# VHH binders against Uncharacterized protein AF_0307: the designs that were tried, part 4

Target 1, 238 residues: Uncharacterized protein AF_0307, of Archaeoglobus fulgidus (o29937)
Amino acid sequence: GSAVDYILEKNFGDRFVKKEFKLWPYYENIKEVIKWIENESDAVAFSSHTARLFDSTLLERRGIKIIPIIFVRHPIIRIHSAYHYERKQVDIFRPGPVIARNTDFKGYVEIRLAIPRQEFNVSNFHVFRLADMLHGEKNMKPLEKALIALKRLPFIGLVEEFEKSMTKLEETVREYFPEFKASVIRTNVQFSPDMPLEERLKIIKNEVGKDFYKKLMEINEEDMVLWEKVVDMYKEGF

## First folded at step 17 (VHH; from c2 with S99A)

Design f22
Fold by OpenDDE, fold request of step 20:
Structure f22 (fold): chain B 238 residues (1-238), chain A 121 residues (1-121)
Amino acid sequence: as target 1 above (238 residues)
Amino acid sequence: EVQLLESGGGEVQPGGSLRLSCAASGFTFSDYAISWYRQAPGKQREWVSVISSGGSTYYAESVKGRFTISRDNAKNTLYLQMSSLRAEDTAVYYCAKLAYTPTGKTWYDYWGQGTLVTVKP
């Protein structure tokens, strides 16, 4: 689980559900997600690892308002956290958890790169996630899509500014749910919640070595651009 | 110059075994993950197995339990031990060096010439 899931569960109880979909192909995923949302009468919030982002206007045209809750974080921390999370998963139907349980972090990244896949878990994942909102734009670069998507989203969270993100989330959701509260203690399994980002990155760099760390940064250059943009947003009082 | 050279291919009967080798040169072998791919006649190239720089392994479902990937860093050589071979295993087998830059649809920058494995029905 995640802190956000906890918040949603706390606020909505049994009206919060976890729902998974087929990840590929894109159009089928979106179709299924929309169909599920349209037919869901009890749940008001859901969490999913597989639901792709899409243009909210698709639902608005059908009289449905949806608030996507998305968080970004430093890409190295994201990947490292994903590795540790998947190591604890018992799902043998997905390669991620299987790989994570049977290798170290460096090996995890290498193997995930080596296996042909359409999801970019270890390379510019946030960019591709946001870019899904503009999937129909075939001639636009993923980063450009992501930046446009960022402007269209009613909310974007920054993990490194968790408290501010919670405030923003609360403000955003309260427009529709006045009693919504986003007060939770952040729990980090790998690091102290108060540990500076730079220190966390140094630890990871020492874990994988300077050369591999450099490669990790290189394959996540677009995510770094996106992350920096969100960081700036929060600095400016977003 | 990076070079990968596959060998060990041949004709075998169903249920038989074969060991492929991939000799690598021109880069620090021990620092890179290496994969095996194969391409059957008239089909697209498919991933078979990978071994990380640290020696961790992963396999495609189609070969899991039958194939074993390994490496000898002292010899700069990658291996694929194939057992319980089936007709559908017939293909040209390639070794590929992992890169940290996307090259087309894959993350590999160098490929061998391939070695043919034929499993007769």
Scores: ipSAE 0.837, ipTM 0.955, lowest interface PAE 0.4, mean pLDDT 91
Fold by ESMFold2, fold request of step 20:
Parts: structure tokens; sequence; C-alpha cells
Structure f22 (fold): chain B 238 residues (1-238), chain A 121 residues (1-121)
């Protein structure tokens, strides 16, 4: 996310690097990600939208400790926010911005579902990405993989509980960088919620109609399970 | 009973044009996105283009600029206008209804029988 990139940039400056990768196939992706991390010997913070998750023991065996910084968000809100963000992009190469600029939200979902290997953008996105940690487990369902990954991650953020997430991020990162401050984000008010979650969902439901909204919820049921788990974790003060 | 029936296929010279139709019945056509797929002999099915329920379109890179997808909701018919045809466009062309719920390994619940397009060498 842009908030996390801002925090990393402010704390690490030129030791913070970004790169994007070809998402498929999985094993070529992670080979390129590992190569990137090894080649950037001066960097300590890495950001990518297209780097896929893997078991961190692959890099620990090579003497490199990895702390993945991952956030989850209500799946319907995430999709709707991605649509509106992509509508503002001038990128002519990625399908998302091109589709988003030329259709309404319902059409955006429909077209992304119709295109091979695009459906995860609008169906169980977080489960898809987290399940990558256990990519080699053929007998395990994606949600099961994602829930195990959730338990193994040193950090998981919840966009709806941003301030608590920043506190937990500081605790996690300060084990290695004692001067790390997530509070630098306090000067960037664009990351604060302006509307209650349930009201945002009602607006989306009215926008696409109740029948389509029901289908949208159904194709994101696994992400709802994952998200509710993280919500409960943040309510209980883990 | 949902039915999709493709027509308009045939033999054409390189550089030529064809217009495919897909007649739909048994569902509210205007509520659904519909795609064209194609399958060359011995190859896997390949996505060609989609038109959303609202009429927005998107194309595979291999056909962009040469093919135009359209729909006529009053006639429950999907079209694919193909131009500048090449030998690699030879395939059986299918229309497919988006399900909005996965069915096995696909997001499409109904497929037509297909119509053959042959582009001469």
Amino acid sequence: as target 1 above (238 residues)
Amino acid sequence: EVQLLESGGGEVQPGGSLRLSCAASGFTFSDYAISWYRQAPGKQREWVSVISSGGSTYYAESVKGRFTISRDNAKNTLYLQMSSLRAEDTAVYYCAKLAYTPTGKTWYDYWGQGTLVTVKP
C-alpha cells in the first residue's frame, strides 16, 4: 500500500527499493524476487505489488531474515477501492487501469472475471496471495493455506484498524531496527477512514444492485473468512 | 434451458473478413457478460474477447484491432466481426456465458457447440 511505502521511505531513504515482476509462473516469480533481494545488498526495505509470497526459510537458509508486511481489508471495499484508484491511472499496459477507465464498477468485475488469470483481482484476492506461502501443498485448499500462512506471519495489518496496525508494525520491525517509527504517517491524513465500513458497503450495494452484490459476496466468501479472522485478532489484542 | 448457438463460420482467404453470431436463449441475456473463445485443432481453448452486461469490451492481444465484439440485447445475439484474418485464426469459435460463480476450473457455465472458421493458407 502507499501508506506502508511512505513509512518505509521515510525511515530508510535510499535503502528502500521497489520493483515489479511477471506474476506467472509462480516459481519464476519467486526466483526473480530472491535474486532482487540478494542483488540489492545495500537495501533493507523492499516493496512490490507483484512479488509473490514464499516460505521465508528459503532466504533464512541463505542468511537473510524476511519480515513480510501484509495488510488485509474487507474484500468488497478492497475491490471497489482498486477500481477507483485504477480509474485515475494513465497506464496503457496493465489491464486494470484500461478496464477501470472504460466501464462502471459492475463491468470492471465482470471483465476481470472473464479474462483468464485476472479473476483473483476480484475473487478471494487475499486468500490467493497468502496461499502462496504453501504453494507446493497440492492436497490443501487455498483458504486452509491462507489461514496457516496467517498464523506463521510475523505481522498482519488490518486497514480498518490502521492505528493499531501501525503500533504492531513498529513492535515487529523494532526487533531489527530500534529507531523505526510508523508514527511518521500521522502527517498524512489521507489514510484515515472518512466513512463507516457498513455505510460504504451499502453504497456499493446500491451501485451494483442487490443481486449482483450477492454474487460479489459469494465469490469472495473465502476472503470474508480470512478478513473476519484478522478482525477478531485485532479486537482481542493479539 | 440455456442455449448458445454459434453461426457464420466458413472458409475465407487470408486478409478476409467474417462475422460470427451467437444466438442466446433460456436466460436474461442483457444481465450477463459473454465471451468469445476459440480452439485450434489439438490446442487448448483460448479466450478471444468479452463484452460486459453494460456493453464494455476487452480483447486478447492477438486479435486487438482486427476483431470487434458487440451485442444486440433486443435480439439476444452476440457478434464477432473478424477482419484481416490470418492462418493462425483458424479455429472453432465458441461463445460462453459468464456464470459469476466458479464451475470447476471455469467462470463460464454454458458454452455453444461452436462454428468453424478456416483461413486458407
Scores: ipSAE 0.712, ipTM 0.901, lowest interface PAE 1.0, mean pLDDT 88
Fold by OpenDDE, look of step 17:
Parts: C-alpha cells; structure tokens; sequence
Structure f22 (fold): chain B 238 residues (1-238), chain A 121 residues (1-121)
C-alpha cells in the first residue's frame, strides 16, 4: 500500500487524499466513501485501508469514473507483512496496531481471529474485500463474488510481480492521465526483494511452526485460489 | 471430547470483584487462544476478552482496566478477574475456544454453558 500511495502522491500531489472509515456496516461505509469522493472535488487520487469496494456504476451514474487500484499477494506473506507494518505504527491506537505491538506474529493472528467485526486481514482478506463489489448478491459465495469482481476490475496488481503490475497500472491510468508515471519503488518489505517467495514462506513457516503454518493456509484457502488466478493472469501476459 | 466449563458466577454488589474460571478438557489447551463472552438479558452476546496461546491479552473497551484475563496451562484453566463491577456487567459469561477454521459465523468451535454474574445493590 505504501508504494502505491507514494506513486499516487508523486503524480498528483495535493490532489491525492487519504481517509479511513468505519468498516461496518457495509452500506454505511460505502456511503461515506462515496460522499468522500464526491466532496473532494479537487482530488483525483484516493487512498484508504478501510474503504470497502462497491459497484462503480454507482459513481458512474453521477458522472464519476473510478479506477480501483487493488493489489493481491500470497496470503501468508500478506498477513506477515501486515503484522510488521502495524507493529511499526507506534502512534496509532487502533486495535490492529495495538495488538501487533504487543504480540508476536502467532499471537497477532490469534487475537485478530478472536475479535469480532475485524477487517479479517488474517483470513481470506482479499476475497472478502473483492466480494464487496457484489455485496447485494446474498446467495453467492464470497469466492465466486471475488472472482467476478476480479473480472470486472480494470486493474489488479500482484505484489510478487510488482514491476509488471506497475507497468499495467501505468497503462491503465494513462488513459485518463497521460502523464502518469509509476516508478518502481522498493517496498519496505521484510524480505529482500530478490528473495524467492518459497524461501520467504519457509522462513515464516519456521517462525510459526508447521502446525500453525498449516492453520494459516487453511484459513486462507480462498485467498490462495484468488491469488493463483491472478498469478496465472500475469503469466499469460496480463 | 472438547469441554469448557465455566464457574465462579454469582451475585455481587456494584464496585465488587469476582473471579470466573473456565475449565478446559479434550484438547491441547496451551495451543489455543481462549475468549470470554457475555450475554446480558435481552441483549446479544458480546465479546469481552481474549488471551492468546502465548499469553497475550486484549479487551473490549467496556471492560478494559477492570477485567483481567489469564490462564494456567498446567491446570487447563482460563480465568477472568473482574473488578469494579457495574450493573451493566450483569450477564451470563461464556468461555470460547478459538478455532482456526471458520465455524458458522464465528471463529470459535466450542463454547461453555456459561456462568451467571449478577451485579446489584
């Protein structure tokens, strides 16, 4: 998220704005998000960790074209990175950062799972967030929703293919902002940028143990499906 | 078979203290986070506190500074020390074992039967 924010800020300066919202309930969230977008008339780039995805046609009907910028990554790496990121947020007293600062990684995951109405960043987070696009479809499974959302999105980034993602992002955004440039900034990743994914996973597995690692995978099975789909997209020249 | 059994509930005056216990069996107690929940009459069940397998704790805002969750792995027992009790703390208190797979709409696969705490003058 930070890398993308940097890119947006670099390109748009004061026209880039950030805001956080209450996650629940869904309809209240998107109401506030839409209001935010509509009221920030001078802004063209918006960033939020808590803005939930919605049907872009809602804004299109109001004359606003939206390009969602969403990245997916391997769920275990996502969770691990989220933990370390939140742990460094020393001045933030939201539950996530507070928990992260006071727990190890395993404890962080356990507590996040235990607390109700969380953003579910430790379990099928990407599926959850993408599924919001089809929130009105009550009889559809979350993964199915997410996959449909994936097809409807003009852009999807893959962290493991960051450079390619930036290229794709640039192409997508330049349709509306011809001068947009996505520069590859080394993300503050906990791992060396050149470290293979499998090696990173091995490190985490060693950190949490085989049994807990298995649990992590089990609670992220849907995200794995989504992730693999995106990986395939990039392999095929997305 | 996994079992959770709460105890220690009773009647107490406002400002008083009470200690609840949850006896666990049928699983490796030390490997799991355990939460306390409570349900007041006519209200929905609400989360109170959690302790991770490693002993990290977190509390609902409504009980923060007044309640203390702890565990004794040797005894397979979870505790909730309640102090400065208020009328609004009146509820049936439940302990719940964290699940690592979704169970229904919760992340808990086993619950106790609960113990009643009544705070009244």
Amino acid sequence: as target 1 above (238 residues)
Amino acid sequence: EVQLLESGGGEVQPGGSLRLSCAASGFTFSDYAISWYRQAPGKQREWVSVISSGGSTYYAESVKGRFTISRDNAKNTLYLQMSSLRAEDTAVYYCAKLAYTPTGKTWYDYWGQGTLVTVKP
Scores: ipSAE 0.766, ipTM 0.919, lowest interface PAE 0.5, mean pLDDT 91
Fold by ESMFold2, fold request of step 20:
Structure f22 (fold): chain B 238 residues (1-238), chain A 121 residues (1-121)
Amino acid sequence: as target 1 above (238 residues)
Amino acid sequence: EVQLLESGGGEVQPGGSLRLSCAASGFTFSDYAISWYRQAPGKQREWVSVISSGGSTYYAESVKGRFTISRDNAKNTLYLQMSSLRAEDTAVYYCAKLAYTPTGKTWYDYWGQGTLVTVKP
């Protein structure tokens, strides 16, 4: 996100690069991402909202070690934060900002579900993105792929445990860049950082109504499983 | 039983206009987002437009500025006002109710029978 981008820029300067890609089709996306990483010979840190996850062995066969930096967040909070972030953007080309500026939150969810290839933005987003690591596994369900990906990742952050996540990020990155330093930066805030998660959820529930909130939870059931797994990992001090 | 019944299709000259209707029954119409889809001969079904339960709209790029989706909740009716019609708009037009299914990735559970729009050469 924005906080990770700032941390990477602060640590790596002009060796930090950013690029966005078309999300579809999957194999064209990862082909372009791999090409980008290979062609940026001076860069060591790469950021993209639209680069899809892939099996890191594709680059390891070429002598490049990849350390994905991925955060998860309570799925309802993530969707609500994305809505508020996007509605403040002045963008007439991407569907997200356009929809967000012209709808309330409930409408944002409904419209994104209605548009082909937009639903992942409001339904099981983290499962969708993590499952990409095992994209070629056609006989495996998305949640199963995401849970396997979770076990294979060298780092997974939890937005709700930001300080612990920064400590873990430092440990992971310092294995390769010993002087790496993460800073505490919170961005994309639509709620006070001091507000408890449950109070934030109550506000959202009141905003959309209990019946719609129930549907919203149902279509994010797999993300809830994934998120709870990461929460448990952070409670155990992994 | 949920039903969606399209009407208003027909033949029109290029540049002309048509207004499609979709009469809905068997559910609380005002609670749901509803879309228009279309299917040209030999092609896959294509999303055209959506109107949210709250009345907000979004359009496929190919029809933006030419088509207007609207709803009348008192009449349980969805509309598609089509203007500046082109040959590529020739298709069977369907309305579809947004919902969840327990078994799939589809976000629509009910579809109408369709109404044919033909834009003459």
Scores: ipSAE 0.656, ipTM 0.880, lowest interface PAE 1.3, mean pLDDT 87
Fold by OpenDDE, fold request of step 20:
Structure f22 (fold): chain B 238 residues (1-238), chain A 121 residues (1-121)
Amino acid sequence: as target 1 above (238 residues)
Amino acid sequence: EVQLLESGGGEVQPGGSLRLSCAASGFTFSDYAISWYRQAPGKQREWVSVISSGGSTYYAESVKGRFTISRDNAKNTLYLQMSSLRAEDTAVYYCAKLAYTPTGKTWYDYWGQGTLVTVKP
């Protein structure tokens, strides 16, 4: 997210680069991503919203060590935030912003579901993205892949535990960059930073109604499992 | 039982207009988003437009500016007003009810039988 990008930029300056890719097909995406990483010889930090995850060994075989930085959050909050963010985007060439600007949150979710899938931002998005690390496992379910990926990742951030996540991030990155510092306050566009999660969810529930909220939770059931796992990890001192 | 029944199809000249209807029954119509799809001969089914339960609309680029999706909740009916029709608009048009569970490759649980629209070159 933006906070992480800020941290990376602050620490690495011109050695921090950003690029977006076509999401599909998968192998073309990662090919381009890997190429990007290889060609940016002076860069050490890379950020992309569309770069798909892959087995780090693919890059290691090429002599490059990579530390993925991934954050998860409650899926309802994620989707709600995405909606509001996209509403503010001026890009008329992407469906997301166009849809967001022309409907309320409930409508945003409905319309995004109705359109042939280009991205999975309203349903089990985190699971989908993490599962890419095990893309070659064709007989494994996405959630299973995501959970395995979670165990393999050197770092996983939890937005609801942002400060702890930053500490963990520093510890992880400092192994390679001793001067790395993650000192940024998490910002929330829709809610006060001090507002409890339960209260935020209640607001959203009231916004969309009980029945739709339930449906929204159902279509994000796998993300909830993943999120809860990460929450537990942090509770246990991850 | 959920039912969707399309009507209004027919032959039309290029540049002409046609209005399709989809009559819905067996569910609370106002609570669901509904889409139009079309399938041209020898081609895959293509998404055309959607209207949310709240009445928000979105269109495929190929029909944007020419087609208008609307709904009448009191009549449990979905509409597709087509204008400036082109030969490439020739297809069987389907209405589809949005579901909140994945059904195969889509999020739809019910489809109509379709209505044929033919735009003669």
Scores: ipSAE 0.847, ipTM 0.957, lowest interface PAE 0.4, mean pLDDT 92

Design f22
Fold by ESMFold2, fold request of step 20:
Structure f22 (fold): chain B 238 residues (1-238), chain A 121 residues (1-121)
Amino acid sequence: as target 1 above (238 residues)
Amino acid sequence: EVQLLESGGGEVQPGGSLRLSCAASGFTFSDYAISWYRQAPGKQREWVSVISSGGSTYYAESVKGRFTISRDNAKNTLYLQMSSLRAEDTAVYYCAKLAYTPTGKTWYDYWGQGTLVTVKP
């Protein structure tokens, strides 16, 4: 997000670059992402909403170490936050902002599920994105791929523990950039600071009704498994 | 038994209009988003439009401004009003019920048999 982009910009200045890509097909996406990284010879930090995850060994043979900066958050909160963020955008071309401005949250979820190749925006988003690390493993289910990716990643953040996440990011990045510093920045506030997660979920449940909320939880069951594992990691220290 | 039955297909001149219906039974129609899809000869099935349970609509760019999706919850019926029809609109049109469960590569658990729309050369 915005907070991570701000931190990267402050640390790396002109060596921080951003770019967006066509999400499909997968192999064209990663080809363009790798090309971007190689061609930006002066850059050291890269941000994209649409760059897909790939096996970092593809670049390590070329002497390039990639540190993916990936955050997870409670899946229902993520979807709801995305809806409210997109409602504020004036974009008239991307489906997300157009849909979000013209429906309530329940309708946003329904329409996103209905449009081909857009359902991951509201169903198991984090599993979908992490599974890309093992995209070529066609015999594995997405959650299995995501859990393996979780073990292989040098860093995973938890939005609910952003300050702790930044501390762990500093530890990871300082192996390569000893002067790297981070600060806590929040940019997508929809509720007051310190509102308990359960209270935020109750508000969403009331917005969509209990039956729809149950379905929304069901189609995000894999993301719940992933999120709970990361929550446990942050509770136990790693 | 869930049933979706399309009707209203036929032949039409270029620039003409046609109204498709999809009669639904076996589920609480008003609780679900419903889509129209179409499949042209030799092409993959493509999404055309959706109407949410709350009545909000969204359209594929190829039909925006020419097609209107609507629903009548009292009659358990979905509609597609098509106007300014073109040769490329020739296809079998299907209605599909959103399931909230991935079924293969789709999030629709039930499909109609389709109704053929032919736009004359």
Scores: ipSAE 0.682, ipTM 0.889, lowest interface PAE 1.1, mean pLDDT 87
Fold by OpenDDE, look of step 18:
Structure f22 (fold): chain B 238 residues (1-238), chain A 121 residues (1-121)
Amino acid sequence: as target 1 above (238 residues)
Amino acid sequence: EVQLLESGGGEVQPGGSLRLSCAASGFTFSDYAISWYRQAPGKQREWVSVISSGGSTYYAESVKGRFTISRDNAKNTLYLQMSSLRAEDTAVYYCAKLAYTPTGKTWYDYWGQGTLVTVKP
């Protein structure tokens, strides 16, 4: 998220705004998000970790065209990165950073599973977030929703293919902002930018142990399906 | 067979202290995070605290600073030291074993039968 925010800030300056919201309940969240977008009349780029996805037609009915920018990554890498990111956060008001600063990675995952589901992101996070687009479909499985959302989104980024994703992002955004440029700045605080995914996963596996790693994969099976789908999209020239 | 058995509940005056225990068996205790929950009459079950397999702890805001969760892996026992007890702490207290699969709305596969704590003058 930080790299994308940097790109947006670089391109739009004061017209780039950030805001966080209460995650629950869903309809209250998107109501506030929509209100935010409507009220920030001078802004053109919006970033939030807590804004939940919704059907773009809700804004289109209000005369606003929106381009969601969403990235997916391997779920294990995502969780590991989130842990390290939160450990560096000074904000003690949120459970995530507090937990991260006071435990190792395994403990972080355990505790976030153990507490009521409010802010945890250690299990099928991408699927849940994408599924929000079809929140009104109560009889559909989250993964099914996520896959439909994937098809409806004008853009989907893959962190493991960041450069290609930036190219795609430029193509998508330039339709509305011709001067938009996505400069690729790869900074990874945990791993070398050139380290293969398999090597990163191996390091994490060694860190948490074989048994826990297996469990970690199991609780992220749906995210793996989604991730593999996006990987295939990029392989096919998305 | 996995078993969790809570004990230590009883009546206590406001401001008092009480120590709960949860005896575990049937699984490798040291490999799992364990939580305390409580359920007051007419209310939903509420998460209270968790201790990770590595011994890291986290608490609900309602009990933070008053309750202390701990574990003795050699004895396969979970503890909850409660202090500065309030009337609103009155509830049946449960210990729950963390699972790596969702069961309903929780990530726990086994629960104890609970022990009643009553805080009243």
Scores: ipSAE 0.841, ipTM 0.951, lowest interface PAE 0.5, mean pLDDT 92
Fold by ESMFold2, look of step 17:
Structure f22 (fold): chain B 238 residues (1-238), chain A 121 residues (1-121)
Amino acid sequence: as target 1 above (238 residues)
Amino acid sequence: EVQLLESGGGEVQPGGSLRLSCAASGFTFSDYAISWYRQAPGKQREWVSVISSGGSTYYAESVKGRFTISRDNAKNTLYLQMSSLRAEDTAVYYCAKLAYTPTGKTWYDYWGQGTLVTVKP
């Protein structure tokens, strides 16, 4: 999010660049992302909401080391937070903000499931994004790809443990950027930071009703598996 | 048994209007989002519009401003009001019930048999 962008800008200034890309098709996205990285020869930090994950071997042979900065979050909390954030974007005409401004949370989920290619924003979002690393593996299920990608990544953040995640990021990049300093800024919060996760989920369950909440959990079952693995990693120290 | 029965198709001149209906039975209509899809000869089925359980709507860019989706929960009926029709709107139109679980390549579990709309050359 915005907090990571702030940290990168604070540390790297003019050597931090942002760009957005057309998400589909995958291989055109990746070609444009790689072109961007190569053309910005003076930059060291790159931020995009729409750059898709790829196997870093594509650039390492050219002497470019990539450290992806990727976070996961409890999937129900992520979707609910995204809905409330997008509602506030009144001058944005992409599908997400338009849908969010014109429906309640249940309707937001329903409409995104109904529209081709919009379901990934409300169903297994993190699994979808991580699976891109192994896009060419046509005989593997998305969760399997995402779990392999998780093992290969030099860094994975957990939004619920943001301060620990920033400390870990600092350690991860220290070899290359010894002066890198992390900080915490929260710009997209629906609930108080003091509220337990379980209580936040209960509020959402009451908002959409028990039957719909069950369906929401079912369509995010794979993201729950992924999230729980990252939670365990942060409990065990890595 | 869930049933979705489309009607109202026919031939129209370019620039004309037509209203499609989808009569629903066998489920609690007001609890579900329902979409219109269409399929032109030799082409893939494409999404046209959706109305949520709460009545909110969204449209494909190709029909935005020309088509209006609506529902009458008292009559268990979905509508598609089509205006400013073009040759590329010629297709069989289907209504589809959202399932919240994938069914093959889609999130819909029931489809109607379709109603043909032909926009004359």
Scores: ipSAE 0.732, ipTM 0.917, lowest interface PAE 0.7, mean pLDDT 87

